# Miniprotein binders against Hydroxyethylthiazole kinase (thiM), part 14

Target 1, 273 residues: Hydroxyethylthiazole kinase (thiM), of Natranaerobius thermophilus (b2a1a8)
Amino acid sequence: MSTFNSNFKLGTYLTQVRQENPLVHAITNYVTMNDCANITLAAGASPAMCESRDEVSDFVPLAKALYINIGTINQEHKDSIYLAAEKASELEIPIVLDPVGAVAIKSRLDLVKDLLTNYNVSCIKGNNAEIKCLAGRKGHGKGMDSLDLGEDIQMVNSELSEKYNTMVLATGKTDLITKGNITVKVSNGTPLLGRITGSGCMLGILISAFIGASDNDWEAGIAATVSMGVVGEMAEESISSSTDLGSFRVKIFDHMAALTSKELQERGNVSEL

## First folded at step 6 (miniprotein)

Design A37 (from y7 with E47Y)
Fold by ESMFold2-Fast, scan of step 6:
Structure A37 (fold): chain B 273 residues (1-273), chain A 83 residues (1-83)
Amino acid sequence: as target 1 above (273 residues)
Amino acid sequence: SELEKKLDEAEQKIDELESKLEEAKKGDPELEEILLEVFYLMMEIWYLRLELKGDNPELKEKLRELRKRIIELLKRLLEAKSE
């Protein structure tokens, strides 16, 4: 039942993004909006930031994917999110959901759960705490070994994937992507990604672009995750000091735009668990 | 006002992009440039909406009209690229 192996054609999905130039409709937060737009353009896709209640239903049909990041939420955004998710589900446009702040704020957790139960979400992308919270496991992992935490996240991913019929990406030191009972580990990346704003949101919209260009959500989502990690590694290699965070950020966009299918294939570090 | 000037500039750019699209042939490399300019203009108009927090009905209506025009332009552009 595995559709992925270590010789998987990661580069093919990057090629598809650039050939298809998918329009990604993003409802995202104001802090990371520019970075999300720029990473999407660098990858070869087209970002569209449309969050107005009056316009979102007209915009969704133009898009190949819908990215929802709940990091900034007010009543208008909430209304727009529901309208967009409804329209995307109706048209079978893939939805990527980023449950930012669901751990700390009950109304956000409720929104995410409502979206997952009522609409066809293709991918949930969150950090370990957000993903565990969605599975009802707040505060879990205290005093546990890192290996125990990793095994726990794999099980939580599988539970959510089966419950909501969606792909689940839990980001951490390594990223775990699960669909049904199949989990892959992505070991690309750098701690420097955690030292700039918006890397998580950039990953979310990048997943949306890759999924929007492909008929294979699972493999496209893996390829997007690997691409972000590889580009992070390349950016780190391009700076003189770990304190050159401004240069690091700039190099992420440069390397995403320059990334070749061959480089992605050679540098990708993925394994099935 | 500064906001009125920015809205007029955005309208001028929509007019220019509509003209460029009309002159471009399907599959033309120029369509990629037009798409990029449409994206930047959409972002610019989105920022203008954030500056306009419910104080002027006339400017709000103008933003609504510019948004409708740029969405229509995007539809036509995507259709031209599909060929």
Scores: ipSAE 0.108, ipTM 0.552, lowest interface PAE 6.5, mean pLDDT 83

Design A38 (from y7 with E47Q L50Y)
Fold by ESMFold2-Fast, scan of step 6:
Structure A38 (fold): chain B 273 residues (1-273), chain A 83 residues (1-83)
Amino acid sequence: as target 1 above (273 residues)
Amino acid sequence: SELEKKLDEAEQKIDELESKLEEAKKGDPELEEILLEVFYLMMEIWQLRYELKGDNPELKEKLRELRKRIIELLKRLLEAKSE
C-alpha cells in the first residue's frame, strides 16, 4: 500500500485543535452525550450540546463545526436539525453527519438524504451497513455473473462522495475515508473499540473538532480518524486483560488527552488506495 | 436538592464570569482565560439539562435562563476577542 502525501502532517492537525480550542455544536443522542463531550474536551476542543428548536439558530454562529447524530427522532428534534443545518450551510460552518439508525428506520434514512441534498455536509461518518444503505445497497446481491462476496465499499464511498459533494468515512476493521476519487485506508484501531458503547459517536465528534480547527477538511478528517485509532491501540496496551473493558474506556480518554503530535505521526498507519 | 444546588452554583459562576468580562478591555489577553472557563461552564450547564427529571417548571425555567445567559456571555466574549 502507498503512503499518503509526504507533506501530510497528522500531528499538525492535533496541534491545531489544541491551539484553536474549537467550539463544536453537537446535536446528539442522550446515550452517548457524556462520552462525546468528554472525548471533545480530552482532544482540546469545547463541546456544546444545544438542541432546542428555539436556541439552535442563535447558537450555530458561535460554533466552528456542527455535529449531527440522528439518535432522537421526534418532530422537535428534526426541526432543530433542519434549522441548525440551514444556518451552518449559510455561514459555511462545516457539518459532520452521523446517520445512526438509518438502516433500520426509514424516517431517519429520509432525513439523512434530505440533509445531504439540501445542505453543505462536509463529512458523513457511518459503518459499512449505514454507508451502503445511503447508496441504496442491501449488501451482496446474488446474480449469475457475481464473483464477489459483497459490494466494494470503496466504490460505494466514491459514489456517495461525488453525489453529495461530501467526504465519506466508512468504519470497519479498517476505516476507509473518501473524497471524490481519492480514498485513504486507516489501519489504526482495535476490535475493543467495537466492544464499548459510544466509540462511533466519539469518532464523529472528534472529526468535527479537527475539521473545525482547520481549513483543510480532508486532512483534518483523516487525522481525527487516525487519532481515534491510535488512542484505541494505546488504551489496549494499557490494560491487563481484554475483558478490562471499563479500564479500556477510561484509558481512551486518558490517552486522547495525553496524545502528542509526535506519537500521532509515528503511530499513524495510513495508505492511499 | 442536588440539582437545585448545582443550578445555584452554575448561576454564581455565570455572575462571576459576567463581572470579569465587564472589567476586561477589548482585545485583553485575559479574555482567553474567561473563554476557557465559559466553555467548561457550558458543559456543566448542558449536563444539568439531562439530570432534570419529573415535572418541575421552576427548575426548567431557571435552567432556560441560565442557558440564555451563558450563550449571551459567550457571544459577547467572542465579539470582544475578535475586535
Scores: ipSAE 0.131, ipTM 0.517, lowest interface PAE 5.8, mean pLDDT 82

Design A4 (from y7 with M42W)
Fold by ESMFold2-Fast, scan of step 6:
Structure A4 (fold): chain B 273 residues (1-273), chain A 83 residues (1-83)
Amino acid sequence: as target 1 above (273 residues)
Amino acid sequence: SELEKKLDEAEQKIDELESKLEEAKKGDPELEEILLEVFYLWMEIWELRLELKGDNPELKEKLRELRKRIIELLKRLLEAKSE
C-alpha cells in the first residue's frame, strides 16, 4: 500500500460530498435513472437528470460534475451529450463517462471515442470487456479467451489513461483504477451487485458526486468506488438470504445514507499495484 | 386525462416550492429540504414525459413550461445556498 498511507483518508471524501452537496448533472439510461437519482441523494449530493437538447446548455453551468451514460440513446440524446460535454469542457466541469454497450454496438464505441478525443473527460468507468474494447483489444475467436486478450487489464488501463489523459476504472471481481502509470486495486464488493439492475450506473454517478465535491479527482474517484463496494457488503450482511434481492436493493440506499467516514476508512480494501 | 391531472398537480407543487423558497432565508436548513423536493418533482415530470403518447402539442408545451420553471427554481435555490 505505497500510496495509501496515513495521509490518504477515504472518509474525508465522503465528508466533502455531504458538506458541499454537489449538483450532479446526469444524462443517463431510462432503465436506471431513478436508482441513480436515489443513490446520489443517499450519498449527500443532488442529482439533476436533464437530457433535453434545448435545456442542457443552461443546465451544465449549474452542475459540479457531468455524468454521461450512453445505455439508452437516440438522436436528441446524442445531440445533448455533445452540447453538454462541450459546455462542461469549456467551464472545466469534470465529466464521468460510462460506455455502456460499447462492446456490442459499434455506434456507441464510436461515440465514446469521439467524446474522449474532443473533450476533457475526467474518468471513464466500464467493465473489463468495455475497457479492453476501447483499447482495441477485440479478440475475434469462438469466444473471448486469455490467448486473444492476453494482456493484463492494468496495462490496458494505463494505455487508455495516457492516450486520453483520463482516469480509467475497469470494474470486475475486483476493480482497477488507473491514472497514468499508477494503478489501485479495490477489493470491496459483492457478487449480489451483479444481480440487480443499475449497480454500475449507480457507481458512475457516485464517482461524479465525489469528484464534483473535491479538488482531488484521483482520490475522490477511488473513495467513491470503495464506498459503493463497502455499501454492497453492508447490504449483503443485512439480508437473510442471497435471494432477498429486493431487500438487498433497499439496503444499498439505507447503508449509503448511514455510511460514516470511519466505517469507510476501516472497511476500505485498497492496494497499489 | 390522467396525464393532464398529473401536470396540473405538478404545476401546483411548483407554486408551493416557489412560495417556500421566497420565505426561506439564505443559508437556512429549509433550503436543503426544498432542493430535495425540487429534484423529486423534476424526476416526476421526467416520468410524465414517458407517458406522453402521440403528437399532443398542448401537453408538450405545458410540460416544456413546467420544466423551464423548475430550472429557474433550481437556479434560484443554488444561488440562495451559496455562501
Scores: ipSAE 0.087, ipTM 0.526, lowest interface PAE 6.6, mean pLDDT 83

Design A9 (from y7 with M43L)
Fold by ESMFold2-Fast, scan of step 6:
Structure A9 (fold): chain B 273 residues (1-273), chain A 83 residues (1-83)
Amino acid sequence: as target 1 above (273 residues)
Amino acid sequence: SELEKKLDEAEQKIDELESKLEEAKKGDPELEEILLEVFYLMLEIWELRLELKGDNPELKEKLRELRKRIIELLKRLLEAKSE
């Protein structure tokens, strides 16, 4: 029987990000690029948005982590992703992969599977539908009652984690993070994160920053996920109405910048499944 | 055009940041401020690429050259911080 380490100190990973100021190379979508850069700066890391085919191979060696989000992809972007992933794998720079749109678009699913097969991906982050699709569970749960799929998602996470030797984060009402046969549940967050564009991308680059600052990718990835959830809760507490979505977005950046290691440790809600 | 003006402003900012880096010593705390300005400028230059969208070859080439310069500036800056 595996047990969660009760001495895991979430706050130390936030401290490491701020001390190390890791450079995160992001190849991401046009819609959320500015938010991703700003959440990275707020956390204490340095974002670098470089996606040109001619530039990525020279840029990757400068970074502590590579974040790949396939949300707005064209042929040059695909070429850049392959070149960046190749160089990152060669140099053992951690790769965080966000398979945006893999459920709806077969060419994106194929790209993600190809990246996972050929390169050393440290973490894959997706929603439940994206993660299930990667495991070959397309259409799973369709035509059924609204069932709690937590147990099924845990199994799917483990299968993918073992197959690709990667950490798998399935985002939802609660987030499930799996490495091998160990799964933890993160219960921090707010439904308001689903009401703004870019929260998923912000989480992905934040995971990249935390992993890039640490020699323990598993605990760093958990700490990043908890940090985003805690900041979301704090932002919700700071607005007068649930319709204040613009203020909510602004407060995410304010609270991320102000978040202390003590607050993260006290507010974190993590349990092993 | 408005886009040409923004590209000229970005070029001027790169010139200023290159000058600040030349004046800074290895490990200087001012390097953190320069690094932050470089990242904001990279975002601005990327946004200009989205505004371009169409097919102006001269502006595309100027944008590509500005991107090369800022990446080189970033490389130099990270080396200066590795004291």
Scores: ipSAE 0.079, ipTM 0.527, lowest interface PAE 6.9, mean pLDDT 83

Design B1 (from b9 with E13Y L15M R23L L44I)
Fold by ESMFold2-Fast, scan of step 6:
Structure B1 (fold): chain B 273 residues (1-273), chain A 83 residues (1-83)
Amino acid sequence: as target 1 above (273 residues)
Amino acid sequence: SPELEEILLELFYLMMEIWELRLELKGDNPELKEKLREARKKVIELLKKLLEAEEGDPSVEELKKEIDQLKKELDELKQEVES
């Protein structure tokens, strides 16, 4: 039991998603588009995959949150991202930004920095290497977060949060969520989430759904992160072998749809650092 | 309301279906791309109408009829894309 769990009802945020059924406008990559749509539906929200340059400005006002994932990008996507971010910022619709590939590709890092500088981004979600890269540090992102001897990720999160006035989620063996100088550690999850494609992108759109259903971005973002971790644990408990990755993937959607507010509250493992 | 929630869900499934058809479209076919773009525009217009609707209003029945018509149009587009 953590201090955060004793003070806040994490399960209430899952209930809000299902009661409000928020429309999440997603501009995302082609590899994970289907999984992002399905995890959103399983949680009780409504995904809308609208990325056409001619249509995004008309679509954004209908949405409760905008999810931007830069994993697959061409000129039309860049134009659509800028138009959607501009409109969302004008209307105070929360933006969740996932800087996929920013470490390896300079043009993607430049795009992410440009978006953070010019628009009101509610949450940045990335792995430790991506988050460090955004802060101007060179990351050695080989998926070895527990053995990364670089700078303290909590300090990096706080720096970015203050610089861009945004919530920062750094994903790893444990997830760190920072707003200003307040950091929460989420210890739910399983290494199996790292063995299927798209789990990070599913987390990004799930955060968008929770934030879109709530007036409290901070607690909603934490609740979404905990929900993904708890569902991962339940999916692992439901398979016979750690090599049953296909069954594990299927069980993520089943458990997200079946997850109760009581289960989320009881299984949540969060602490303030 | 459950009725309005059901209609909202149907519209999102239609938008997803349009996106899937766009991904299946092979080669450069400007005519089919334009038809899919027009179908998507219709979904957006129906979403706007849904946001203005109240439970039990005659407008809800009219919205359901427009959705049924769009479903028929998409079935025809699906046959063209898959051919």
Scores: ipSAE 0.000, ipTM 0.321, lowest interface PAE 11.9, mean pLDDT 82

Design B11 (from b9x with E13Y L15M R23L L44I)
Fold by ESMFold2-Fast, scan of step 6:
Structure B11 (fold): chain B 273 residues (1-273), chain A 83 residues (1-83)
Amino acid sequence: as target 1 above (273 residues)
Amino acid sequence: SPELEEILLELFYLMMEIWELRLELKGDNPELKEKLRELRKRIIELLKRLLEAKEGDPSVEELKKEIDQLKKELDELKQEVES
């Protein structure tokens, strides 16, 4: 990558996760909670699942990163999210925010915008529709900046990154990661990741683990994104049929645990836009 | 320290197991939910004590024994849930 440090090594960040064994505090949804915990363990980090209003403030100081996924949310979760985000910001513990459902549900969009405005969020990870919605663009089929109009997600990422002083990751067929005016395209992955529930949430907590183990949030976030994509490719290579979705899911965890720094470095497909 | 870090990780693994067990609960079992909540409270208390502990403190051995007892109690609850 022409603008990256000549010594940028994706494999180094995987090594740091396994050496540091970062504790990741996750406030996540009930649908993907187990998968998020397991991918964190497979990578070499330790998950801490704590969502109780009375407990989160005591848990945050123990963690190296805070992962917030709003996929299943009630009033206690909202209270816990605010308390955890405030404590993390106070202690300079990096926050990774996954705005699940922000497009469809106004109260979730409001929560995400409130968090980005009031707290120091290190990374926002969402799909293209979620990211565009956060930037004030309308969804498919209606509005000025719908997906049907072919708007470049890179511009939307840059706008949000500048506005909130955060790294923005827009997931899709290829993943775009932006910090300020610099955007990197990650071309690793497989359509099969879209065929199972929770792959996006697993990516979010994995980014949290990598960022938690490193002093370089930007490169660590890229390395985490590449790692999920590479592992997806390896899992696809390991199944007998494209309909073996259950086996594919199992192989995600197996390959994440077995992934070497050398394999990550060699398989990584990253370019600057 | 490596010893204190290992104990911290073990407590977080136990917390994860409690969350997994909670997800496996079918229907409304208030007695079992209360037992899981009490184990969770004990883990949080152990975490607070661990953060206050210093390398070589004799209280660290006491923490390890309490963690072993908690593991035994959690295994017994897992048998109740999975049965």
Scores: ipSAE 0.000, ipTM 0.353, lowest interface PAE 11.5, mean pLDDT 81

Design E2 (from e9 with L13I E69Y L71M)
Fold by ESMFold2-Fast, scan of step 6:
Structure E2 (fold): chain B 273 residues (1-273), chain A 83 residues (1-83)
Amino acid sequence: as target 1 above (273 residues)
Amino acid sequence: SPEVELIEKLLEILEKRIERLEKELKGDNPELKQKLDELKERIESLKEKLDEAKEGDPELEEILLELFYLMMEIWELRRELES
């Protein structure tokens, strides 16, 4: 049920990923590495891991997109991230940035802000708390959290998008994607995605694959977000109980690999705010 | 070719990672040592394929994909050793 744009074809972006087989360079954490690689392969793209300071800037030119997940911060990892981001910006290779832990850890927040200020980041994907924190608002904390999440997060997304000239995806019960003053709501998904590790990382690298295969980063990013949500719904439909989390995880990969352009178009639940 | 040189550097890194894992295993698991030997042979095979490849050759894409699979297998093996 796509209700977005008069001629927006979600399914064509999935087709582009499979036609182009984009190489996605990922700098990510050890906990979610395997899931990120597998969802990328299931979508029809090729993931590659290169975190070494000595070669990341030489590796980036082979990739169609760079995915940065700041799960672990140390000096070596920071150096690699900066070198990769600089090279990607020079070559106009899209960067997708996942600010994992930015709310809790100031050094992560500072790194994210510095990357957004100095490099051409195509998309920043975070949960509501991470996105609000990046905008200078308290996303975590008693008495400072907004219950009017749809309106408040839409404004925060727009502020960040304009400030950093980037697409902003705030994930939650529904996902809000903003570019400038245009916000799209993605209502696909299932609470079960929040009950497994790695779903956020899988979404981030999936966005990277879709953007890397397309000339339209905005629509490609929306299509990737919808794809993850639709696949989550299909995986939930394929298990016998909501406690079958292991089967649910396996079915995410199966359904991503099997997902058709027609299914994505028919099941997509997208509205412009 | 810059692409060829980058792949060569990645092969060297993976080879060093396998050597480090071999040293950590000393005497613990003959089956795992066999797996490490197989990974080294696959690296040597990729080096041979790379020697024949040139810039723009579709073979480079296949070599890079095989490198990704090796990186994943070495990463998984590292995870197993951590627990």
Scores: ipSAE 0.013, ipTM 0.351, lowest interface PAE 7.2, mean pLDDT 80

Design aw1 (from h3a, 18 letters changed)
Fold by ESMFold2-Fast, scan of step 6:
Structure aw1 (fold): chain B 273 residues (1-273), chain A 83 residues (1-83)
Amino acid sequence: as target 1 above (273 residues)
Amino acid sequence: SELEEELELAEKLIELLEKRLERAKKGDPRLEFIELLVEWLELLIEELEKELKGDNPELQKKLDELKQRIDELTKRLEEAKSE
């Protein structure tokens, strides 16, 4: 029903991913690593895992985007993140930052803030609780997770976007993407995405692939977010029961690989707030 | 010059993968990611070969050397993934 802009061609960005086959350097956690690699391949990009302190600086120049997911962090992993972010920022390779665990753990919040302050981050992707925490807003995780879409999270997104000169994606019942004072609402998706592990991390690396294939970070990031939501809807339509979570997960990869530019354009449900 | 830079980057990536494969234990789940990078390198080499079209024999020799190293990586990767 809602259209954002008649000239915004979501399908073009999917086409660019498949034509460019961007190499995405990912530093992520072991829980979601396999799914992140597979969703990247299904989209038409190439995932690359390199965490070694001695190798990250040499590897970053080969990549079109750097995805940083802050999961379980030890000192060696932290060193690799700083080295990779420094090199990517110097080379103007886009960085997508996923502040996993920043709500509860001060050292992770400090790391995220330090990365945002010292490096050129193209996109911050987090849930409503993580995004509000980055803006210095305290709240209950359960309460934040239950947030309805509204002016509160939109204002928080804008504040962070202006402070760090980055686009901010707050995931929730619907996803809100902000750059400066412009916020776009993505209404694609399904609650089933919240019932499997790693869907948020898959979205993060998918955003990295789309941004890595395009000169327009803003529209590419929106297209990636819509793509994940559309694929989730298609996967849900392909299963017999909402309890078929294993089949649902498999169908996410199948539909991402089969997704056409035309389907993405037709199914995309995007509006400017 | 751009083609020479891409060949240098490909060689550097091959070196990194060779070192990573040497350090990998048999059955390491990260072997799948090495395999993905090898597949990406094969695509890159195909694209570079199209650009060369035989016009530069020195670069063609370098490209052929990298292709051989990728084949060896693929063989070693298969051995590391199997028993």
Scores: ipSAE 0.000, ipTM 0.342, lowest interface PAE 12.3, mean pLDDT 82

Design cw1 (from h3c, 19 letters changed)
Fold by ESMFold2-Fast, scan of step 6:
Structure cw1 (fold): chain B 273 residues (1-273), chain A 83 residues (1-83)
Amino acid sequence: as target 1 above (273 residues)
Amino acid sequence: DPKIEELEQKVKELESKLNELDKRLQGDNPELKEELELAKKLLELLKKRLERAKEGDPRVEWIELLLEFLELLIEELEKELKE
């Protein structure tokens, strides 16, 4: 049973994505771009990978959400990101920010902090190291940051959420999503999601699609996170061996496209901390 | 494959820069050692992916992404070492 909102129904947010077919404007990295587009289509939304400096300002008004993933950076991408974020903030189009590489690279950390300070970001999604780094904590870059201490990440999420007036999702063994001092734990998922490239990026754009289809960013973001986890579980159940990573990846798209609101509601494993 | 040969040359150039940074960090700069070790691990992964590409794996975009990450990390380390 959900403890944060007795009227919260996960399945209704998936239904809203499919009914509204939100256009998601994505400025993302070259490694995961195709998977991000395909997971968006599988969920029932429409992806648009418009990244040209000359076009982004005209494109943003057509979108229901803007997904920014800084995984690959050059000067044109920086210009496009700033122009798109400015226009989205002006029009109150939700921005989902994925601070890829911010823990390792100061110029990326500075870019992310600048975006959070100057624009209305609806959600920051990162791993534990990236989130801690944004809060001014020095991360350990050798996998130790993947250890979930619970209380530490919950506190860091709350500090960032309050500072930037944003929802913060820290991904790990379990996912923690925070708005102000309210933190929800999502316990859906499988270790196999960590064994393919781009599952985190797919989650980021999926959050953008759900938020873009709803007036309730908080519950929509939780529903998107649960959906990715549930689909990962279903994909694992559909393969013959844990080494069938190619089949696992394919089944993520199949199960996202087939996922019903009833299945999402029944399989969702969410608790308030 | 001319693209693979170009990537091999870039990897050699970054390895040379990383070796130079390693020599400069032999002083009392423990805060930068973690970033240097991350750069070394990225270089190792990049070399492994490049060998697969030479064997017919067409995932050249992954090599380019890793190369970009390594370039940016080396650039950051170089800037921090300028006091």
Scores: ipSAE 0.000, ipTM 0.102, lowest interface PAE 18.9, mean pLDDT 81

Design cw2 (from h3c, 20 letters changed)
Fold by ESMFold2-Fast, scan of step 6:
Structure cw2 (fold): chain B 273 residues (1-273), chain A 83 residues (1-83)
Amino acid sequence: as target 1 above (273 residues)
Amino acid sequence: DPKIEELEQKVKELESKLNELDKRLQGDNPELKEELEWAKLLLKFLKKRLERAKEGDPRVELIEYLLELLELLIEELEKELKE
């Protein structure tokens, strides 16, 4: 428990997801699409993986949040992303943007910057290298969610948050979430999350579900981040060996589905910086 | 700005086509009517962005891209209509 957590009821946001059952429209990557759908269901929300440019305009109005993950983008997905983002912005449906691969691939960085400039994005979730790259600074990454670049990330998060009027989550050894000049540190999680594919992508859609169920984007986004970390810890505690990565993945879904508001509140490790 | 003038001409062409489609769709197909309404909303949004481009908005490339998508949507609607 932290002093910040004493005034912030994390568990209520999980309760809201389960009571509201928000429909999350996801345009996401093929590597993690199934895991993203399943973590959304486990949390108590409803995923819809509508990608067709002919269908996205009809689908967006039904959703409570739009999740955009560019990990396996192709030209048809790019078309759908712009149409969906345009419709979501028109209808004030929150957009969560996951800039997968933006450091390594210039066309992805350009796409992300274009989306941030032209649409109302509620949250940007990336690893430290991706977030630094978006701010025009040098980034060094060895994998998604695995690099902690130090106190510079707090400043970079704040600059991006103010520039785009969005919440910025930088994932690493600890996760930093910033809205304007307010930054919180989430110390929940396990290195095992970095040893399976898609944990960062699952966090992105989970943030979308929590934001979609709440009128408080800031606290909902923090609660989603804590939930993923807590579930990771519980999954690690449930396996016999650190090499049981398949079992670890399965236990993430089991523990997300079983997670109680009380457990989330008690295990949450959040501090304001 | 020659590029903005080119895009303004394209907007007028697409608006003309949408008006023709609107006159031809008198409840014939509810799905096509929904697609038409979305296309009209997209055009309205693009007109606003194009006016902002005249005021110094640097995102002319996005307007061009979305106008191309709108043209493709209009072509599909025209193809779906029975004569």
Scores: ipSAE 0.000, ipTM 0.174, lowest interface PAE 16.3, mean pLDDT 81

